# Ledger of designs, part 7: VHH binders against Endo-1,4-beta-xylanase 2 (XYN2)

Target 1, 142 residues: Endo-1,4-beta-xylanase 2 (XYN2), of Arabidopsis thaliana (Mouse-ear cress) (o80596r5to146)
Amino acid sequence: NIVMNGDFFAGIEPWYPNGCEAFVVSSDPFSSEVMSADSSSGGYVVVTNRKETWQGLEQDITTRVASGMNYTVSTCVGVSGPFNESAEVLSTVRLEHEDSPTEYLCIGKTYASRDKWVDLEGTFSISNMPDRVVLYLEGPAP
Below, E stands for the ipSAE of ESMFold2; O stands for the ipSAE of OpenDDE; V2 stands for 0.75 times the mean of E and O plus 0.25 times the DockQ between their complexes.

## First folded at step 2 (VHH)

Design e11b (from e11 with S57Y; framework vhh_8fcz_2; at its last look DockQ between E and O 0.09; V2 from the best seeds 0.00; counts 0 for: pae E 14.6 > 2, placed apart)
Fold by OpenDDE, look of step 2:
Structure e11b (fold): chain B 142 residues (1-142), chain A 121 residues (1-121)
Amino acid sequence: as target 1 above (142 residues)
Amino acid sequence: QVQLVESGGGLVQPGGSLRLSCAASGFAFSSYAMNWVRQPPGKGLEWVSGISGSGDYTTYADSVEGRFTIIRDNDKKMVYLQMTSLKTEDTAVYYCAKGIRYSSYWDRTSEGQGTQVTVSS
């Protein structure tokens, strides 16, 4: 419940692209029924024009997490590009503090073959609430 | 005010080609993905193709993949759809649709009047 993974019919929100472009792919922009997607949800987002591995879609989950709680994050990810081997994909939670350095928690890891969807699950807990909590995925080098 | 004006439709025989154009104004054109959608007779709207703001990424519906090409000219604020190997099932009113900023999510309120494409022997 802390991550909103819709079918993207209602838009990209609350996801947003960081340092990249994002494509919502749907066979029908005016219906929740998506026929052109390979994902189980029917719709998916393509992230492109990344310059860094950490660039991509992000979601602010600050208001949906609390200290001392254990959370599980599940996403379905795929990687495309001119590579033949599996690419590492990470789930990362960024903890932003007003008066201290930003922390990065790798909460999950998977390996994705080209043009195949795989599940990525991660877990995390926060001891002290930061000012912002952001979930994002790290992909292969562009 | 967002304005989109489609043109280039017409009557063609199967196997023929057409080039659709969409003139955009009223927004930061290069910051938004652009899409083509179509409405076949008696059917609902269906997505055809999309292109990122920069033009570096394109995507297509399975039904048109390999036959249609979407391109854009950010200097002219134009988006195009080159259609080749046209089929009767490509008959539809074609619309260009604005995405959200740095995304291809459809803005339903920005559609123009469309351009009619008819493929018939």
Scores: ipSAE 0.013, ipTM 0.300, lowest interface PAE 7.9, mean pLDDT 83
Fold by ESMFold2, look of step 2:
Structure e11b (fold): chain B 142 residues (1-142), chain A 121 residues (1-121)
Amino acid sequence: as target 1 above (142 residues)
Amino acid sequence: QVQLVESGGGLVQPGGSLRLSCAASGFAFSSYAMNWVRQPPGKGLEWVSGISGSGDYTTYADSVEGRFTIIRDNDKKMVYLQMTSLKTEDTAVYYCAKGIRYSSYWDRTSEGQGTQVTVSS
C-alpha cells in the first residue's frame, strides 16, 4: 500500500485538502453514541465546502514512486447522503509535468453509504515519471 | 444523553446582527466537530457553518462567508454563530448539530429544537 495513513487513524497528515476544507475528528460520524466511546476509537477527517467532485484530500507520493513499477493503493472512506443511497468514490492519481498537460489515472472505485466505512482499493503504474505525483480522493457531488 | 440547546434568535431588520448560542451536554464536546444548520420556511435543512473539535478549522457555506463567524468554547461547551449583514434569505430556524454532513439530509437525533431567526423590514 503506497499511501500513508489511508484509514485516517492518525489524523490528517500526510493528507491535505485541495480546493476544500478539512477537519480532524476523533469520533465516528455514523455513530449516535456520545458517552459510550469505545476505548479503541480512532479519528477521521471531515471534508467540506467542496464545489467539484474531485475536490477532497490528496497526498503527494512523488518520492515514493518510480516509473515501471506497479503500486497498490488502499484507503478507507465514508459518505453521507439525503436518502441513504450509495455514492461513488474514486481514487485518482494525477501526474503533473512542468511543461505538459497534467495526466489523470483513475485507479480505484467503490460505493459508500452513510452508515459504514468502506475500503477503496486500486492499482496503478507510471510509464513516464512526471515532476509530481499526487494521489487524491473524489467524492460524490457537493 | 446528548442535549443541544440553541438560543439567541429573534426578529431583525436587513443589515442587522444576531449572535446565536448552543449549549451542549452529554458527550465529549471537544472531540466533535460542531455545525450550524438552518431550515428556511417550507424548505429542507441546509448546512451553514462548521468548526473542528479543536476549533482550529472553520468553514462556511458560500451564501454566508464573510458575514457569519462560528466560534466554540470547549471549556464552557458552547458553540456560537455571530451573524452580521443579515438578509431576508437568512430567515430560518437555526440548529446546532453534532458531527458532519455534506448533503441536504440530516438525522435529527443530533439536533436540538432550534432557534428562529427572522429577517424582515
Scores: ipSAE 0.000, ipTM 0.134, lowest interface PAE 14.6, mean pLDDT 70
ESMFold2 (binder alone), look of step 2: mean pLDDT 82; pTM 0.842

## First folded at step 3 (VHH; framework vhh_7nfr_2)

Design g1 (from e11a with A28T S31R; at its last look DockQ between E and O 0.04; V2 from the best seeds 0.00; counts 0 for: pae E 16.8 > 2, placed apart)
Fold by OpenDDE, look of step 3:
Structure g1 (fold): chain B 142 residues (1-142), chain A 121 residues (1-121)
Amino acid sequence: as target 1 above (142 residues)
Amino acid sequence: QVQLQESGGGLVQPGGSLRLSCAASGFTFSRYAMSWVRQAPGEGREWVSSISGSGDSTYYADSVKGRFTIARDNVKNTLYLLMDSLKSDDTAVYYCAKGIRYSSYWDRTSWGQGTQVTVSS
């Protein structure tokens, strides 16, 4: 699996916020003993104070991908806010090069309604390995 | 291992009532918050309600506030959802889950088989 800590049970790492604030909500915040919780109950991360649609939670997956391989990334996403319409959520892989412009691959797309979780699945392949490969989600306008 | 089994679903007319139950085992039930979620065909999972381990705190989605009541019996290891004033939009498969919200795509083992609720005239 190229994506680590999908359930956020042990915290946010190796995910990190880019240009925003993020905090983990335990799947069982009212548990009297958090250490007794099993990993089968995944938490989620709340991303706030975004300024751009592309800002949010990221994960560096450079060391876990190889050239010529096909990968599938699956996430579960939700949106909240003062809107009644569905919001577009994208899964994007950013390819950073030392000597060339950064590339952006939109690998998946979904539409999320308020207070609903939806699956977002994307696929990608890298022909030439860049210096850094980062997975992140693009959400609605802040 | 965590085991959850939902029951109590059925066919009801609009304005009717149902009571769902969820039998839990494989963990110390009273230590954990529990939730109800639902999924209609072709739609994503929708959070319905949550209750703290002790039962002192309850939370509801706006769509069900004032109509649904979540409760639990920690002696019987059972979670309940009392549904009143049911609407057609409440039609879905209802699942109980350990925790506040089910947010993991990778782990589907925390849900039972679900129970079908159909609201139709």
Scores: ipSAE 0.007, ipTM 0.266, lowest interface PAE 9.4, mean pLDDT 83
Fold by ESMFold2, look of step 3:
Structure g1 (fold): chain B 142 residues (1-142), chain A 121 residues (1-121)
Amino acid sequence: as target 1 above (142 residues)
Amino acid sequence: QVQLQESGGGLVQPGGSLRLSCAASGFTFSRYAMSWVRQAPGEGREWVSSISGSGDSTYYADSVKGRFTIARDNVKNTLYLLMDSLKSDDTAVYYCAKGIRYSSYWDRTSWGQGTQVTVSS
């Protein structure tokens, strides 16, 4: 799993919000103490004030990838919303080039409903190393 | 299904104290942030306080900072709001909510039935 802090155990870093607001829940010593005695503990980030589907948390993974290798990304996602409504959540890698258009790889998709955490898994590879590689999560339309 | 049951409301005089409880079931309580939200008659819902799943982070609206304390018991699956120095404008129905949602998601979260808090003589 190429994602640092994918369960948000130690807060939000190295994740950062892009065009939205975010804050961390379940990431303190109490969470660590509960995890030690109870396997239900862990951290997560609430993302709000999104105006576009692509606005959410992202992580620059440029230094952790190389061309010609296969990578697996695994995260745990959930949604807040109306009872019985499911929401599409995507993981996407964007490849930024100085000399050409940004390339987008949709590497995973899942459907999350209220009250359930679901795994979102995806795989990708890079043929030519771009200038930046950014992993991000996309939510439903605002 | 998610069940949230608030209790502990009542009539108190200004300056008084109350402790609200919210019994939660139907989900893994410790994995979710929880919030208190209130609604006065004829007004919209107002966020009051939130707590992380672990309890390590707490957040308060400016109107209640220093007077209210949010807490949780992850063994008993219970959320609490300790209310002190109550004022008449704290009069509202108080709801327990799973998760946290800023203004763009307010209409999309689970709520309990609420418990009435009335501050006045």
Scores: ipSAE 0.000, ipTM 0.106, lowest interface PAE 16.8, mean pLDDT 68
ESMFold2 (binder alone), look of step 3: mean pLDDT 80; pTM 0.824

Design g2 (from e11a with A28T D56G S57Y R101V R108F T109D S110Y; at its last look DockQ between E and O 0.01; V2 from the best seeds 0.00; counts 0 for: pae E 15.3 > 2, grease 28.9 > 24.2, SAP .679 > .668, placed apart)
Fold by ESMFold2, look of step 3:
Structure g2 (fold): chain B 142 residues (1-142), chain A 121 residues (1-121)
Amino acid sequence: as target 1 above (142 residues)
Amino acid sequence: QVQLQESGGGLVQPGGSLRLSCAASGFTFSSYAMSWVRQAPGEGREWVSSISGSGGYTYYADSVKGRFTIARDNVKNTLYLLMDSLKSDDTAVYYCAKGIVYSSYWDFDYWGQGTQVTVSS
């Protein structure tokens, strides 16, 4: 799996928001005080204020990929809200070029719900290495 | 270092109102969601309310919906909880926290020291 922190256990890094807001569920592995002992706290990132389906978390994977190799992507996703029980979530890789149009690879799809986290998996390869490779998650229509 | 300092607690009568404030420093306040959590004597911590970094989304526990209002001022780096129609069950120490806090963890670096709210006749 080429994606770092695909289940968001370690908070947001190296993911960052694009055109939206993101916040971390309050958890910290470095704590000086605890209310109760819990060996499995869980943590996740909530994405809000999206205006377009493609707005969400993304991760720059340029230094981890090369042309001519096959890669597997795996992330853990969910959807929240009063009316979202099952919604389509996409995994997309964009290939950015300095002086050419950006190329998009839609590499994975799943259906997520507010009640359950699901794996979003896909594979891809790159024929010619671009200047920048970014993996991002696309959600349902806002 | 993240610092959160609550204020505005006190003694009020049932049906009264109170406004809590939380001064934030040590981080880019507008980039993070903020929460209020409370703890009654002898009880575990209970999540009360959360607000997104921009303030565009607010969330409330069922026990406080319609009575409490969370707000933030990203110019003053201050989080607020406006409490109306207070009941004796609202008596607790109220903490502000960076992010959303579930009752499974308490991290001193991500929450304040608390402010006491007492609702008594």
Scores: ipSAE 0.000, ipTM 0.119, lowest interface PAE 15.3, mean pLDDT 69
Fold by OpenDDE, look of step 3:
Structure g2 (fold): chain B 142 residues (1-142), chain A 121 residues (1-121)
Amino acid sequence: as target 1 above (142 residues)
Amino acid sequence: QVQLQESGGGLVQPGGSLRLSCAASGFTFSSYAMSWVRQAPGEGREWVSSISGSGGYTYYADSVKGRFTIARDNVKNTLYLLMDSLKSDDTAVYYCAKGIVYSSYWDFDYWGQGTQVTVSS
């Protein structure tokens, strides 16, 4: 698994907020036996004060990926706000290079309704390893 | 290697119920959306239902909404299809498929051998 601390039970690390504020809402991991996004048994992170759609929680996964390998990323996402329509949520892998422009791989896409957890799943592979690989989610306009 | 094996098919009368199972192996089951697809004699394959990796999100074809329920047990690596109020036009071979989800787009890269469901009086 290339994604660490998916349940946030022990805190936010190694996730970090980019251009926003984030805090963990802890939940009892033993309170539910249901393996569903709706159960949120492990806890979740609230992301607030975003200014851009691409701002939010990120995780550096550089040391956990290799060239030529296929990876799957699965996350549970929810959106809240004064909107009635579904909001688009993207899963993106950012490839940062020292001597070339940064690349952005959209690896997954879903639509989330207000105050409802949904799964976001995607796959990706890297042909040439960059200097830094970062996973983040892009949400609705703030 | 990825393996999908369906079971639970059979002959039922209209209005009856069946529960299909699909045993999965060879991949991290909980990381992938799974789907049911059926094929009636002389017809093409028809998407029936899909479920996200964690089971938190489900999709259904209009033809089965309200009658079929897709579920999964990620501990047992098993996909289920609960079929209620079965109709004659539900007769088909039902396939378990490993799917990749991108928004509303579905892609299936692995299939089981299928299980026959026959609805007849």
Scores: ipSAE 0.000, ipTM 0.256, lowest interface PAE 12.1, mean pLDDT 85
ESMFold2 (binder alone), look of step 3: mean pLDDT 82; pTM 0.839

Design g3 (at its last look DockQ between E and O 0.08; V2 from the best seeds 0.00; counts 0 for: pae E 12.9 > 2, placed apart)
Fold by OpenDDE, look of step 3:
Structure g3 (fold): chain B 142 residues (1-142), chain A 122 residues (1-122)
Amino acid sequence: as target 1 above (142 residues)
Amino acid sequence: QVQLQESGGGLVQPGGSLRLSCAASGFTFSSYAMSWVRQAPGEGREWVSSISGSGKSTYYADSVKGRFTIARDNVKNTLYLLMDSLKSDDTAVYYCAKGITYYGSGRYFDYWGQGTQVTVSS
């Protein structure tokens, strides 16, 4: 997997928040003081204070991808908020160029219900390497 | 190794103020939400307040809203709890915790300090 730090045991890096706030929630199985109401395994990142659907946690994967290769990105996502319906979550790869418009590849899609984790898998290939490749998730309207 | 160490507790009269501190080490402090939890004698642990990693978002139990202020210094790796207008019911051991309570659905803590005693009495 080209995605790094999926369990967030060491913090949020190399993920970073874009236009939002993010913090890590983790559980240490060796701690006697662990309190958790979540059924998820491992740590996760909470993204809050988004203003746009495209804002959220990002990861620069420029150095880990090459042209002509096929990649699969797997993530586990959940949504929370004052809604009763399922929310659409997208996996997107942003291709940034110095001398041309930025391109956006929607590589995966899933629907998440409130307070439930769901898998999101996407695939992509880059024919011509851009200057920067960024993976991020698009969530429901804030 | 994660370490949390509280300080600043003591004896104070009703209406008084205290400032608690929690020194954190062994993890990237700014990446994690932090919380204060208290436990009165004979009672269970009660969530008091939480703050996001960046410090931009704060959360409070109804019992302390308007009186307590949670803050953090990510440069000093320190968590604070400013307690004003203290009441006898605020008497408890106050613990610094790594984690947060989220949307009232549960508590997410994985490390605790040793606690600091706060006693409010006339």
Scores: ipSAE 0.017, ipTM 0.311, lowest interface PAE 7.1, mean pLDDT 84
Fold by ESMFold2, look of step 3:
Formats: structure tokens, C-alpha cells, sequence
Structure g3 (fold): chain B 142 residues (1-142), chain A 122 residues (1-122)
């Protein structure tokens, strides 16, 4: 899994919001096991004030990828709110180039229901290394 | 040792107002975002509103936006939900929560209280 902190037990870092707002809901402050490989004590991040489907949390992975390698991405996602059907959630990689248009790779999708957590998994590879590689999560229509 | 105690619920007619309170202890209140979550009979839990630790950022579910106001007093360690223009669909047990679920490790809540009943009926 190329994504750091994919279950958010360590708070928001290294994730940051893109065009939206985010705030951290911490794990139990008395649990020293949040750092343990044996257990995730259950931290998470709430994302709000999205205006477009592509707005959500993102993570710069440039230093962890190379051309010609195959990578796996895994995150846990859920949605809550006034919807009565499943909502589409995507993972996307954008490849930023200094002097050319940004490329977008849709690498995974899943459907999340109210009050249910699902895994969002995907794979990708890069043919030519760009200047910057960013993984981001896209949510349902705001 | 974390304790959350909700109060202020009751029976109210449609269009009425209520103010819910949540007394918090056992943690550094101002360091954590806080939330209100509700559960109607026969339904799962529904996120209602959240507020940042400083109180400067507030968030609302679309179903309550414009009618409910979340607030906090970091001196008194108290979270509030001001509910106006109440509708029968707002009938639920309301919970104060530390640690609501949107993205994460598959847990829904870090800590939550016993709840306070809000009933909106004619």
C-alpha cells in the first residue's frame, strides 16, 4: 500500500484538504496502542464544504513512486448524511508536469452507504515520471 | 474516564425550539472536535453537526442546515445544539460524540454519551 495513514489512526497527516475543509476526530486519548501494529484504535477525518466531486483529501506521493512499477492504494472510506442510496467514491492519481497539462488516472472506485465503511482499493503504474504525483479521494456529488 | 452527559431534550410541538447541552470531562475538551449524532427509532445513527476544537469551524448535515446551530464553551467544557423550526422527522435520541466517523479505521465513534430524547409531535 503506497498510501501513508490510509486508515487515519494518526490523524490527518500527511493528508490535506483540496478545495474543501477537514477536521480531525482523534482516537481515544488514553490509548497508547494507537501506534501499535496490532491494533488501530480508530481515528478519522471529517471532510466538509465540498463543492465539486473531486474535492477531498489528498496526499503527495512523488517521493515514493517510480516509472515502470505497479502500486497498490488502499484506504477506508465512508459517507454519512441525508442520502438513501449508495454513493460513488473514487481514488485518482494526478500527474503534474512543469510544462504540460496535468494527467489524471482514475485508479479505483467503490460505493459507500450510510453508516458503513468500505475499502477503496486501486492499482496504477506510471510510464513517464512527472514532476509531482498526488493521490486524492473524490466523493459523491455535494 | 471520558464522560459525556447530554441534557435538554423533551417533547415539543412542530416549529418549536430546544437547546441541548453536553457536559464533558476526562479529556482536554478544547483539543478535540465535537459532534452531535442522532438515532431515530428503527434507524441507524445519523451525523447532525460538528464543531472544531477552537469553535471557529462548524459543519451541518443538509437535513438540519439553517435550522440547527452548534456551539461550544471551552471554559465550561460544554457543547451545545440549538434547534429551531423542529419537524417530526427530527424526533430521535441525540448523542454528544467525541470522534465521529467519515473516513477512518472502521470504527464509528471514539466516545459518546447516553443520549437525550427529543420528541416532536403535535
Amino acid sequence: as target 1 above (142 residues)
Amino acid sequence: QVQLQESGGGLVQPGGSLRLSCAASGFTFSSYAMSWVRQAPGEGREWVSSISGSGKSTYYADSVKGRFTIARDNVKNTLYLLMDSLKSDDTAVYYCAKGITYYGSGRYFDYWGQGTQVTVSS
Scores: ipSAE 0.000, ipTM 0.145, lowest interface PAE 12.9, mean pLDDT 70
ESMFold2 (binder alone), look of step 3: mean pLDDT 88; pTM 0.888

Design g4 (from e11a with A28T S52R D56G Y105S D107Y R108F T109D S110Y; at its last look DockQ between E and O 0.01; V2 from the best seeds 0.00; counts 0 for: pae E 18.3 > 2, placed apart)
Fold by ESMFold2, look of step 3:
Structure g4 (fold): chain B 142 residues (1-142), chain A 121 residues (1-121)
Amino acid sequence: as target 1 above (142 residues)
Amino acid sequence: QVQLQESGGGLVQPGGSLRLSCAASGFTFSSYAMSWVRQAPGEGREWVSSIRGSGGSTYYADSVKGRFTIARDNVKNTLYLLMDSLKSDDTAVYYCAKGIRYSSSWYFDYWGQGTQVTVSS
């Protein structure tokens, strides 16, 4: 798993918001007593003030990838709000090129609901290394 | 297997100059951005400079702008840091790192072993 801090145990870094707001909640309201028994506790990040589907948390993974290699990403996601149905959440990699249009790879999809954390998994590879590689999460229309 | 090996460090007087080199192997060097990071005695690591794979775009920490120049030779797979007007505060171990910092924070997966630069009067 190429994603750093995918469970947000150490706060938000290296994740950061793109076009939205984010804040860390120090205790996971979905955490179980078993997690407390092993002396670890998880946190989570709440993303708000989204105006487009692609606005959410992102993580620059440029230093962790190389062309010609296969990578697996895995993160845990949930959706908050007055929503009675599952919401589509996408994992996308954008490849920023100095002299070319940005390329977007949709690498994973899942459906998240208000009261449940679900895994979002995907794989990708890069044939020609760009200047910047960014993994980001996309949610439903705000 | 990615390998990064720094060289060119040493003891210099304030106002002096040094040229650091980083020999890279085990990956397509020209396809990746490269960075220099330093760690002063008793401090955490500090980003110094980055250069895009093409060599066209360079970036510098405010503390070194105008004094340091990052460069690369994509034929020889070598990254350089040309340091001028050295100050005692530049004393550190300098590391070659594969990649560019994250936009609001930084993390690098591959580092060299470092080369010591000591600036003392």
Scores: ipSAE 0.000, ipTM 0.097, lowest interface PAE 18.3, mean pLDDT 69
Fold by OpenDDE, look of step 3:
Structure g4 (fold): chain B 142 residues (1-142), chain A 121 residues (1-121)
Amino acid sequence: as target 1 above (142 residues)
Amino acid sequence: QVQLQESGGGLVQPGGSLRLSCAASGFTFSSYAMSWVRQAPGEGREWVSSIRGSGGSTYYADSVKGRFTIARDNVKNTLYLLMDSLKSDDTAVYYCAKGIRYSSSWYFDYWGQGTQVTVSS
């Protein structure tokens, strides 16, 4: 599995927030009454205080991918906000190069409403290995 | 350890009624809000209803409002969902969840295994 800590049971790492605030809500019988989660697998991460659609939780997957291989990334996403319509959520792989412009691969897309958790699955392959490969989600406008 | 066990699901005709139960253990039941969430085949999980620990406040999704009633017995550590006027669209696996849906956010940390509810003629 190229994505580590998908259930967030042991904290947020190796995920990190980019341009936002994020905190883990773990499965704990003595935790606060107020927690956000749709998965029965345990914990989830709340991402807030975003300023851009591309800001959110990221994970560096550079060391876990290889050129020419096909990968599938699955995640469960939910959105909250004042909107009444469904919101588009994208799964994106960012390819960073030292000597060339950064590339962005949209690997998956889904639509989420305020009262539902939905699955987001994406697939990708890298032909030329970049210096850094980062997985992140793009959500609705803040 | 927290445990949630749903029961009461089954097959029912449209317009029929059903009562789900959720037996809770491993935590102080009355101190936590509880919720029902359902998932239809091929769809994401949908929030159905929540009730505060004391049972004083209840919340419902628009899709079930006026038809479903959430309740709890803090002595028996049991959560209930009374479902009336059932529709085919109510067909789903119904999960008991520890936590609450509040405003536009979900706050759950434990789930049961779910119980199947099928509404069909």
Scores: ipSAE 0.019, ipTM 0.287, lowest interface PAE 6.4, mean pLDDT 86
ESMFold2 (binder alone), look of step 3: mean pLDDT 83; pTM 0.843

Design g5 (at its last look DockQ between E and O 0.04; V2 from the best seeds 0.00; counts 0 for: pae E 13.7 > 2, grease 28.7 > 24.2, SAP .687 > .668, placed apart)
Fold by OpenDDE, look of step 3:
Formats: C-alpha cells, sequence, structure tokens
Structure g5 (fold): chain B 142 residues (1-142), chain A 120 residues (1-120)
C-alpha cells in the first residue's frame, strides 16, 4: 500500500495541503456509516480555499514506489460547490526532478455529483525514478 | 464482522514490563489506524496510544510517553503495546480499538479488554 492514512483517524499526516486549507472531519463512530467493517467514512478531509484546480491535499510517496512496478491508487472523493450536475476529479502523480522539468501523470478520473462520495481509482508505473513522487487530486475549478 | 481480541495482560510489580497484543479480523487491518484505550476502576475510559495504518505515525498520552510503545504487524493483523516502567496508576482494563481519533472520547470497535494490574 503506497497510500498512507486513508481514514484520517490518527490525523492528517502524511497528507498535507498545497495552496489551500484542510481539516479533518470525524464521524460518530457509532453511526450506521462507521458500523460497516470496511467503511472508510469514519473520517475525511475537507479541502477549502483552493485557487487552482491542482491545489488540494497531497502525499509524498517517493519512498514507497520503485521503477518498473505497477501501482493502483484508490480514493474516495466528494465535491461541494456552486455546480448543478457533476464535477471532474483527477488523480495525478507528480514526478519532480532536480535537473529536468516536472512531469505530471494523470492516473485516474471520475465524475462526482454534489455531496456524494464516489470512488476514484488510478494506475501508474514509473520508468525512471525521479527525485520526488507526489500523489494529489485535481478538482473542479474554484 | 469486525473482531478484536486483546491478550497479554496480567499482574506485574511496579517497574515491570508487559506486552499486550490485539488480534484483528473482519477488515483490511493496514487501512485503519488503531488505538489502545484503558479504563481504571471507577473511572472513565482514557486514551493511551494510537498508530497510523502503515505504522509510520504514533501518538501517546502524556501519562505514558517514554514508557509505552505502540506497534503493529500488518502481515499478522496484530496490534501491540509494549509497556515498560509500569506504575500502579497504569492498573486498568486495556482495550484495543479500531480507527480512533485520539483527541475524541468516542471509539467505534473494541475488544473485550485485558486486565493489567500493577501492584507490589
Amino acid sequence: as target 1 above (142 residues)
Amino acid sequence: QVQLQESGGGLVQPGGSLRLSCAASGFTFSNYAMSWVRQAPGEGREWVSSISGSGGYTYYADSVKGRFTIARDNVKNTLYLLMDSLKSDDTAVYYCAKGVIYTSRYYDYWGQGTQVTVSS
């Protein structure tokens, strides 16, 4: 598992906000949503005050990936805002190099309706290991 | 269904050590933070320690910092609590809990608990 702390019950780390504000929301552990054995709805992060689509919650996964391996990333996402239908949400892996331009891999895409959770799954492989590998989500225009 | 079973409790003298274990089943263990909570006689439940799903992050109550160590084995689906330099005030029933925010007094799933008694 290359993604850490998916339920946020121990805080936000190692996730961090990029160009936005983020806070953890916890649900009542005795609610019907949390009483499911595989439920991940017990806690989530709200991302606010984004100015760009690529701003949001990020996680550095550099030490957990290797070249030539295939990885699958699964997240549950929801969107809120002034839109009537659905909003596009992307899963992106950013490859940062010290001596070359940064690369961006779109690894997954989904459409989320207002105030509903949807699954977002993506896959990727890295041929040449960069200096830093970061996973983040791209949301609708602020 | 989620199941948590604690073990390793017992009677120990002050300054002694114990290792508690919690066997987990019924969910993807590595995806969830885990916690230890204790309850002394006549008192409410007190948060002791938490650990992230991957084990990369650990948290401790001030009362146990430097003495207790939380750990997990995601291959064995087991949570551990290493307790050193035990004090009489550590006497309590210790519970394993799934996916708990340590700053909250609410917890979802827990085991039946294991008794820890520190006495001369």
Scores: ipSAE 0.006, ipTM 0.311, lowest interface PAE 10.0, mean pLDDT 83
Fold by ESMFold2, look of step 3:
Structure g5 (fold): chain B 142 residues (1-142), chain A 120 residues (1-120)
Amino acid sequence: as target 1 above (142 residues)
Amino acid sequence: QVQLQESGGGLVQPGGSLRLSCAASGFTFSNYAMSWVRQAPGEGREWVSSISGSGGYTYYADSVKGRFTIARDNVKNTLYLLMDSLKSDDTAVYYCAKGVIYTSRYYDYWGQGTQVTVSS
């Protein structure tokens, strides 16, 4: 797994928000139950103020990837909504080039709901190394 | 040292209002989400409300939506919970909490709590 802190047990780092707001909470935002201070479960990062589907948490992975190699990405995601609603969440890698348009690789998809936290997994490879490689999460339409 | 000091609790009749405060020190307050949680006698702790570091986003448990308002003052390093239309089942000790990383190595930072009692 090429992604650091994919389950958010370490809070937000090294993830950062892109075009949105993110914050760390000490309790499960999907439950009326409160985790104690001594709980072994990890923390939660809540993403808000998204205006576009592509806005969310991202992580610069440029220094950790090379062309011609296969990588696996795994993150743990959930969404808020009506009791039985599920929502599509995507994992995408963008390849930024100095002198050409950004390329986008959709590498994973899952459906997340209030009832559980789900793994969002995907694989990718890069045939030609760009200037910058960024992995990001896309949520449902705002 | 991180310190959180809650105040503003008390005894109130159903339908009444209270405003809770939490004075924060020992960290850069505006960088962290803050939460209110409550614990009724003999029950586990229940998340009530959260607010983003900037104050631009607020979140509420379904049981308190429309009745409670969370707010913060990042100049005075103070978190607030305005509670309106109080019901008997709102009776609890209310804690403010700093956003933290949940792992086996880290702890939440909690205040001492303030008692809210709603009785007819």
Scores: ipSAE 0.000, ipTM 0.139, lowest interface PAE 13.7, mean pLDDT 70
ESMFold2 (binder alone), look of step 3: mean pLDDT 82; pTM 0.843

